# VHH binders against Protein ECM9 (ECM9), part 25

Target 1, 377 residues: Protein ECM9 (ECM9), of Saccharomyces cerevisiae (q02202)
Amino acid sequence: MQSSLPLCREFFEKITAYLDYHDFRLTITANQPSITLPYYVDEKAHSIELIIFKTTFLSLFQEAHTYFNKTFSDQSGISNENIYYMTVGFLLTTPENKTVYNVHEDLLKRYFQDNSVLVIPDLLVKEVRLIQRLLCSSNNRINKSSSLWILYRKLFVLSLDANTLVLPDILFVFHSSGSQHFSNYYCWNTARWFYDNLPYNKRIELFNLTKRFCFQNVKDCSSWSALAYMVCQQEEKKTDNIRDFQRLTSSFNVPFKINKVDLNFQVQPADAFTQELVKWIDRTYAADWPPYLCLLQITKFNITLRIEMDSVLLTWRNEILNFEENSGHIKMINNTPIVPEKFSNDLLTSVNFAHFGYKKLFLNKFLDKNKKEQSDS
Key: E = the ipSAE of ESMFold2; O = the ipSAE of OpenDDE; V2 = 0.75 times the mean of E and O plus 0.25 times the DockQ between their complexes.

## First folded at step 12 (VHH; framework vhh_8ghr_2)

Design r1 (from p1 with S101D; at its last look DockQ between E and O 0.01; V2 from the best seeds 0.00; counts 0 for: pae O 13.9 > 2, off the site)
Fold by ESMFold2, look of step 12:
Structure r1 (fold): chain B 377 residues (1-377), chain A 121 residues (1-121)
Amino acid sequence: as target 1 above (377 residues)
Amino acid sequence: EVQLVESGGGLVQPGGSLRLSCAASGFTFSEYDAIGWVRRAPGKGEELVARIYPSSGYTSYADSVKGRFTISADISKNTAYLQMNSLRVEDTAVYYCAREDFYGTEGFDYWGQGTLVTVSS
């Protein structure tokens, strides 16, 4: 009846509970005077937010930490289940503690080979929910944990025999995690890995989610870089992600799995996307760098697309010259267009300085790449 | 129980056309699985002639049939088709509809009983 880790066990039960939703968020926030509960669940039609109050969060850390120190000094009362729940507490509070992460992973590896190692009902299902929902946190230490994102990849490949564990939920993880933290490199790097290893229907869904996210969050450089990757894949980088998929299946000694991908698959042809992006930049007077960098990344090493860009470059150069003749020279500091102070309160003119400034920067970087590539011949 | 039932085979002269059908039960094409048409000529091994992912519409073909054969799927009828045009004597084979799990073991995890296509003058 007595548990040495009641707080960590309660957390595990809360975060792994079955819930029917299309979106999940995990929030750690300051206590509110009128709320005495350790957790609050805000349920809406197809979304759920689990709120953990700060005193609860700190108590979870203290409980897990105390148990961790006990395991080094006192062998009495140590069980695999208690070690597992302790590691769950650390995954929430200090997910980059490598010693604890390795203990957690070792228990999972042993459990997969011998289910008697941990007497926890439906553990694989609950473990997948735990990691997915931790990655839906706005807390930087959790959401940016490379260890948790790597574990998620491993759980994906482990769960493929039970096709319902990760695939139904995968899009909400990227939707929620990307929305919780601006320019989340860890989230979008993992999205690239999943894009290369997902079935084609799910690749289409992930591409469309990423594309929509980019155009709704124009300044998010990590998502634009992921979109560029998805549009114009290089075979070596795609092969590396596929090879890593195969390597990760061995980390849990799971049944042999192969990834039956067509290396030439594209959701949207790169030339079609490039034309769409150029038109969008022109129509909206795009005044942020990430779309332009995306265009540079897509056209890198693609001679056909670089030739198609010649007419775009001529048009943009003429536009820049006309603007500077009428409005003054565009000054750049650290590759950032400077809006003259006299125009700071003029929204249209400020946008135009940024728009044509970034076109000018794009031209410079595009032409410098051509010079270097020609010189290397 | 998963079942794949092929139909539409028969005798046809060189240059003619046939359309093969593969009706599926026990699973739906709207999932991420691929459906393939594989043929076995007498005394020869297996050749994957066409593959489709019905949910995405993505297709691929063997070089030997490219431009002559077209694979398609009707998700609402849970049926895949192989339109075979400009048939040659070399196309004579038993044609099998087969299901491929995207992550499964190598090869196809379920096969139909096959339908015979004979191309002769």
Scores: ipSAE 0.013, ipTM 0.436, lowest interface PAE 7.7, mean pLDDT 82
Fold by OpenDDE, look of step 12:
Structure r1 (fold): chain B 377 residues (1-377), chain A 121 residues (1-121)
Amino acid sequence: as target 1 above (377 residues)
Amino acid sequence: EVQLVESGGGLVQPGGSLRLSCAASGFTFSEYDAIGWVRRAPGKGEELVARIYPSSGYTSYADSVKGRFTISADISKNTAYLQMNSLRVEDTAVYYCAREDFYGTEGFDYWGQGTLVTVSS
């Protein structure tokens, strides 16, 4: 039966093409006068870019919407395949529509219960690729869709038994999405979720990827927060992530084998990472808050680390005092160090004001927390 | 402006039920990781009672309220709810709705004004 949604189907076919490629970029852009085709595919040796033009995007929405109205008004002649393609169109065009996600997920659930529900070859693999590639899109509405990231978690669970999940691709998704969209909260929140639910070897890889990403993206507060979490997991959140994973396995009738995930292992001891982070901050003259905040978060949850930090605190205090003595008092506005105008053209001094300013901010916050803990004990 | 407005608190007898509402404005539930209900009882510290992830619908509860309380969210109304059943005297507290922001050191970045729940015979 010819799909009543030829455009949505075409889109699905294009976005799920080249399933072996993990470096796939989805770009949505304005119409170009020189291009009359609805899509442009740029295939390189190791990467693929699918470009969707605005008119195509709108047409997909219209097609999906039209079918939606027809289907839900007239219950006669409903095709599961058409519904699937409709939802695929909506995942692209309306990524936060909960109704669409409910319909989509319900269809997937039914498919996994009865494979005859949908006649789409390699559906699970294609579904995973579809969602990965949407999450790696250039469009902020899509890549920052909380619902889409949640769906990705669900698909991860579904893929565990089917060996359809290419775990290295997961790392690519985080890197790609994080790189394209600054401080993508949902991306890195999902990374935390994965960290709690990945086996040891993959957890290490994710940790290293996150660490590397943070060191390369010093201003990205979301990734730094995720890194802090990976180092010093909050027990409550960890428990929630694990429970969520279990809930999802149950929801999709996936056998949960407890032995697949070492839930009680840390990739790097917190003390070792703290030392590394302090050294990195000092070496690079970190002039952004996220590294300091990361350090603050880690030290908040570990009393032993607090004790070890005493030497660091003293050193930093002396450094700050020395700097202020020579360069003047560091002023802060809304917890941001201010560089005096007279030094605006002095790059070194400007960086130092930020660096020592954030050290100062760190010390203040650190000491305030210590005082509160002592008062409550 | 971000606002969380709690309602539904009041006086109830032990074994009774209340339903709290938290109407959010200035942001959408889909933009944040979780919404929580936190209570403060006299002489006691803050206790996270329940948390919901609006995007997934996943919920978690404190052990003290598990099986009695139900948190839910209506994204279309940008409102969270806490159904409290089988209320006990020890449930007496000011109940706050809060949104979770992982970027902050405290987990929750914004709080409502709270609604008082008094369970007394």
Scores: ipSAE 0.000, ipTM 0.219, lowest interface PAE 13.9, mean pLDDT 87
ESMFold2 (binder alone), look of step 12: mean pLDDT 79; pTM 0.796

Design r2 (from p1 with S101N; at its last look DockQ between E and O 0.61; V2 from the best seeds 0.00; counts 0 for: pae O 11.5 > 2)
Fold by OpenDDE, look of step 12:
Structure r2 (fold): chain B 377 residues (1-377), chain A 121 residues (1-121)
Amino acid sequence: as target 1 above (377 residues)
Amino acid sequence: EVQLVESGGGLVQPGGSLRLSCAASGFTFSEYDAIGWVRRAPGKGEELVARIYPSSGYTSYADSVKGRFTISADISKNTAYLQMNSLRVEDTAVYYCARENFYGTEGFDYWGQGTLVTVSS
């Protein structure tokens, strides 16, 4: 059946090309004077980049919108395939349109109930790749679409069925999305969700990926927060994530009743990670807050770790005092260490002010928490 | 058809060793599956003695066997193993190999026929 949405269909075909490639990037860019084609594909040995030009993007929107208006005004002759392609166009062009997501998800649900609802070869595989590649787009509106990330969770649940699809390249998605978009809360919140709902093998991989990402992206507070969570899961949040997984499973009639995640399972002991983190902070002279915050979060939820931190606290205190004695008092504004103007051109001293400043901030917050806990006990 | 076939059981003296094997067919070890050894001793309930996730190699043990038993898996052979050292009389049981699907509706959804391990002087 010839799709009444040739542009959206073409887009779908392009974005779901090379299904075996996990390193796929979607780029939306301004028109180039030298390029008259609607798309540009940069194929490398192990990666593919699909470039969509602005004009093409707008044309896709227009096509989808036109069909939407027609379909909802006149319900006669509606094709599920056309509706699907319409929604695909909208997922790209209007990533926060809830109506589109509802229609899209409804089609998927119906498809799972009756495979004859949509006649698209390898639909589930293509659907997963579509969403993954959208999430790995250069466009902030798409990459930071909460709705799209929610859909990705749903597709994960659907993909757990061995008859449908192997687990998607989840790790690549987080890495790619996180790398392209600084402090993507939705990305890393989803990572937390996955962490709670993944079997041991994938959980380990996700943890290691997150840890590595954090150490390479010191300023990325969202990823560090996720890392802290993975090390010391909050019971309430963990439970919520598991419940959500179950809810989604039920919603899609997936025959997965029980998530057998070991709630007490830790990929890395918290004490070992804490030690590693402290050493890393000291070795690198960490001059950004997220690593310290991560440490603070981990130690907040583990009393044993708090005790073990005593030696570290004393050492850091002495270091701070020594630094302040020699370089002057560290001033904080809005929890940010201030580098005195006289040292503005001294890179080493500037870094030290930040490093020791954040140590100081850490100590203050740590001690304040301890006092509060002692007062409440 | 999914099948688990245990082998390697027998009579052994206290302090002796046995190695049990569990050959799986009809499915392949995956990231979704754990393999467990469950034993049933006379007059006692079922006890999970060891569990392994073959893909990662992650293992867990009951306290009663920790340090004495070692579970392993060969993915290429689709076979799990239980090395039992320093066997005790209380280890006497029928040992079953079972598959646990991480996302499944059932705990252990497939079981072997079991192999008898008797530890006696």
Scores: ipSAE 0.000, ipTM 0.263, lowest interface PAE 11.5, mean pLDDT 88
Fold by ESMFold2, look of step 12:
Structure r2 (fold): chain B 377 residues (1-377), chain A 121 residues (1-121)
Amino acid sequence: as target 1 above (377 residues)
Amino acid sequence: EVQLVESGGGLVQPGGSLRLSCAASGFTFSEYDAIGWVRRAPGKGEELVARIYPSSGYTSYADSVKGRFTISADISKNTAYLQMNSLRVEDTAVYYCARENFYGTEGFDYWGQGTLVTVSS
């Protein structure tokens, strides 16, 4: 019956299933003639994929929307559990519907205060699993939903006081969600938030994950920006994310605080990371801008690092001059090095135009920063 | 029910060593749990001497004991240790094992009974 929300309930059951050590993916895709089930679970040795076909996705939205309309007029079959399942359907299909998001959040807050509000077994564990797995969707509307990322922060705070031993799988979520959508701003902004609010041991793990991700996904500007933030946090001493954590604990009236004595933001010293990044750029002939921009951001805050860069700048300047003498002037259009058409089939020369072009762009921006410092002082 | 039981206190000459143990029961060390050693000398307030997060091995020490004391933990035995070397008369105190959570209310929420350490000639 419509009052029982069969599609929303089945979705919740499948996306929250306990699957020890399995990787999980959520996929919304075109209908397949050989599969007639509304939801399909593709179970493999080390991973599970929940597949939602387009017609089922649309029917699920319609089911949730029909029930939503009942909450204003017809009260037959209205229960807190059905309201919850209806909101789960909306989190999948229209995660930025703020009216439904607020209803979902209100039910969670009430459940936190009084577990009898929702008689769903292991609800907080399942809620964490639901939101994590939604954020691992390849669907851009879901993966990039600011509302879902904000809810994830709130669930972390609530999980600290839950009557279950539930812990979000933070490292999996950032790796998986980052991999599902290139340059996911909300994902990596949330990683910054966790970096500031985690104990040192977990901060080490998140830093190493982010660093590994950046070097494996060199063009991902959002992840490189997060890495630069993490490298600089001890020097910048930004407290915005810590204040937001405190605001959330106060808003939920939970007693949790961060032990300030134990905070150490410095996983890798900025000078050591800078040297490592410069060496990596030189060794690999880095031909993408985000690593260079990361280096610019890191060197901005420390006169010692600026002085240490003098030898790098001299070396790179000489390399650029030698390259241009041998291969021709590097043209820049919209701050992007242009490979001359005559070299379009020469992979090594094409890489070198990008590599030395971005070194040239870095030098110009770094030296313009120094001119500004001189004129301002 | 969380319980912490200290042992290893006693009388020692200046320059000597002692090893304190804190056996924990009623919980398993999580990533967010820390064990601290707090001492209370006669007529003095509380001093956090050392702290460890057993899951990661992250430690911190009071300036008064750096280089002389070492805190450690054995997760499999649910036990924390304080190795106290180069003991001085001013280290004389009752030493308490205490637990806190990184996200807990400020301060320690579970305390042991204390073990007396006396450093005298």
Scores: ipSAE 0.013, ipTM 0.431, lowest interface PAE 7.4, mean pLDDT 83
ESMFold2 (binder alone), look of step 12: mean pLDDT 80; pTM 0.804

Design r3 (from p1 with F102W; at its last look DockQ between E and O 0.56; V2 from the best seeds 0.00; counts 0 for: pae E 16.1 > 2, grease 24.9 > 24.2)
Fold by ESMFold2, look of step 12:
Structure r3 (fold): chain B 377 residues (1-377), chain A 121 residues (1-121)
Amino acid sequence: as target 1 above (377 residues)
Amino acid sequence: EVQLVESGGGLVQPGGSLRLSCAASGFTFSEYDAIGWVRRAPGKGEELVARIYPSSGYTSYADSVKGRFTISADISKNTAYLQMNSLRVEDTAVYYCARESWYGTEGFDYWGQGTLVTVSS
């Protein structure tokens, strides 16, 4: 019967199928006239793509919404399982619906206390797969959902109390989700959260993934901000994410605490990373601000690194002076170098205006320790 | 049942070397589990000396032993080792092997009985 949520149940089975595939992509696309099936599966040896046609997507929303409204008027047929499947439909179609999100989370919390609350085979494994695969969606309302990223953190905590290890594929989730949407703020803030709370060997892997992603996606300010955070942790040792993890373990009655020795944040020494970043900026003529801001952030609070930058600053200053003598003054609007129109079709000169412009901005911000208290006219 | 059995302690002169072993049974190393060496010296309390994730080989050390001690693991034997070089009198302690699990409720959830290392001139 229609009160049993057949569309939401089928979606759940499809998105949680193929448990041996960790490289998963969820795509929502326009209908094709010749295809009457609600889903298309493109399966490869190591990866899988689940395609949901738009009419199927909208039907899922309608089914879930109809059931939600019935919970106030129909006294028969209400079960925890049907409520769960209804919430799964909402997580796909309207993940920021906080009322339904809270119902979903409450069912999970009760299930972890008493497995009879939900009679769904392999629920923990399937729930982790559901959230991971939603976060790998090409749809930006789903991929960038703060609620889904917060739920992912909660599932990690909940899995710690289970007698079965259920761990998310952290590296693939961040790489896949970050690649789907430029500067995915919630994705990379979640990466910071995991960096602070993972054991040391996984912290190293996450650092290396983040670093590789940044150098492959130079304009992505959210990922560079996360990388800067990770490098700075070896000195700053911020506890905000650790306290949030502890709050979640207490909230879910998970008796777990991080070993203090796992708070080793020195994955790549900050001086080694700084040298690598400066060298990369110089060799590639880096023309985007995020690498320079990353360098500014990691050198701001480390006196040794600030002193080591003296020779770099002198070299960059001389380069800027030579460039401006030969090519003209670098014009800045809102701290952004402007390429003069006469050079807009000269790729090398355009890159140089941005490159030396951002070096100039970096020098000004690096040397002006108290200028924030006085305005520039 | 998880068990940890240490061996290799003894008496050594300053500047000497010892190799401690920790044989683990009753569990298979996971990628998140670690084995640590903790020492208890007179008047100092407990100090985590070295730590390894056997599945990946990543290690960490207390500042007091960096460059002198080396921790390693053999997954096929479920055994961790602590190579202690350039030993000093202040390294004298009972050394305990301990298991650490990410979800193990506080950090170290299983301990060996300890092996005595005495560094004396």
Scores: ipSAE 0.000, ipTM 0.253, lowest interface PAE 16.1, mean pLDDT 81
Fold by OpenDDE, look of step 12:
Structure r3 (fold): chain B 377 residues (1-377), chain A 121 residues (1-121)
Amino acid sequence: as target 1 above (377 residues)
Amino acid sequence: EVQLVESGGGLVQPGGSLRLSCAASGFTFSEYDAIGWVRRAPGKGEELVARIYPSSGYTSYADSVKGRFTISADISKNTAYLQMNSLRVEDTAVYYCARESWYGTEGFDYWGQGTLVTVSS
């Protein structure tokens, strides 16, 4: 049956091409005067970039929208495949449309109950790749779509039952998405969810990936927050993530056992990581807040670590005092160290003001927390 | 068919050592699998003594055996091991090797036949 949505179908075929490639980038860009084709594919040895031009993007939307209107006005002759392709078009063009997600998910659920509902070869594998590649899009609306990330969680659960190779590419998705879009909360929130629901080997890999990412992206507060969580999991949040996983398995009638997360499992001991982080901060003269915030978050939940931090606190205090004695008092505005104007052209001094300023901020916050805990005990 | 076959059990004096082996067939150690050693002592219930995730090398131990027992796995041989040192009389039990899938329908879904370890003077 000739699809009534040839453009959406073409898009689906293109985005699900080369299923073995994990390094797939989806780019949406303005029309190029020299290019008349609806798509441009840049194939490299180990990576693929699919470029969609604006006109093509709009045409896809129009096609999907037209079919949507027709289908909901006239219920006669509806094809599940056409509906699927319609939803695929909308996932690209309207990533926050809840109705689209509901229709899309409903089709998937029905497909898993009855494989005859959709006649698309390797649908699950293609679906996973579709969503992964959408999440790795250059477009902020797509990449930062909370709904799309939620769908990705659902597909993960489904893929486990179907033995679909999603796991090897999960790390790439987080890295790619995080690298393309600064401080993507949904990306790293999903990373937390995966951290709680992945087997230990993959959990370790995810931790290492996150750690590496943070050290390379010092200003990315979302990733640092995720890292802090991975080091020192909050019991409540952990439980919630596990429950959500269970809910999803139930929802899709996947007969998974209760996720047995070892509550005592730590990829890296918190004390060891704390030491590493402190050393890194000192070595690099960290001039951004996220590393310090990460340290605060970790130490907040671990009394033993707080005690171990005494030496660090004393050292940092002395460093700050020495710096202020020589360079002047560090002023803070909205928890941001201010570099005096006279030093604005001195890069070294500017960095030092930020570095020691954030140390100072860290100390203040750390001590305030300790006082509150002592008062409540 | 999935099979786990234990070996290495026997009679040993207190303070002695034994090394148990668990050869797995019908499946390969995967990211989703843990291997556990479970023991059943006469008149006592089942106790998980050690667990390993072969892919990661992560191990866990019961408090009763911590510091004395070491679980390991050779992925190339699809075999898990339990090195038991400083054995005590209370370690006397039938030791079973079992597979635990991370996302399976059951906890331990496959069991070996067990190997008897007797610690006696």
Scores: ipSAE 0.022, ipTM 0.451, lowest interface PAE 3.6, mean pLDDT 88
ESMFold2 (binder alone), look of step 12: mean pLDDT 80; pTM 0.809

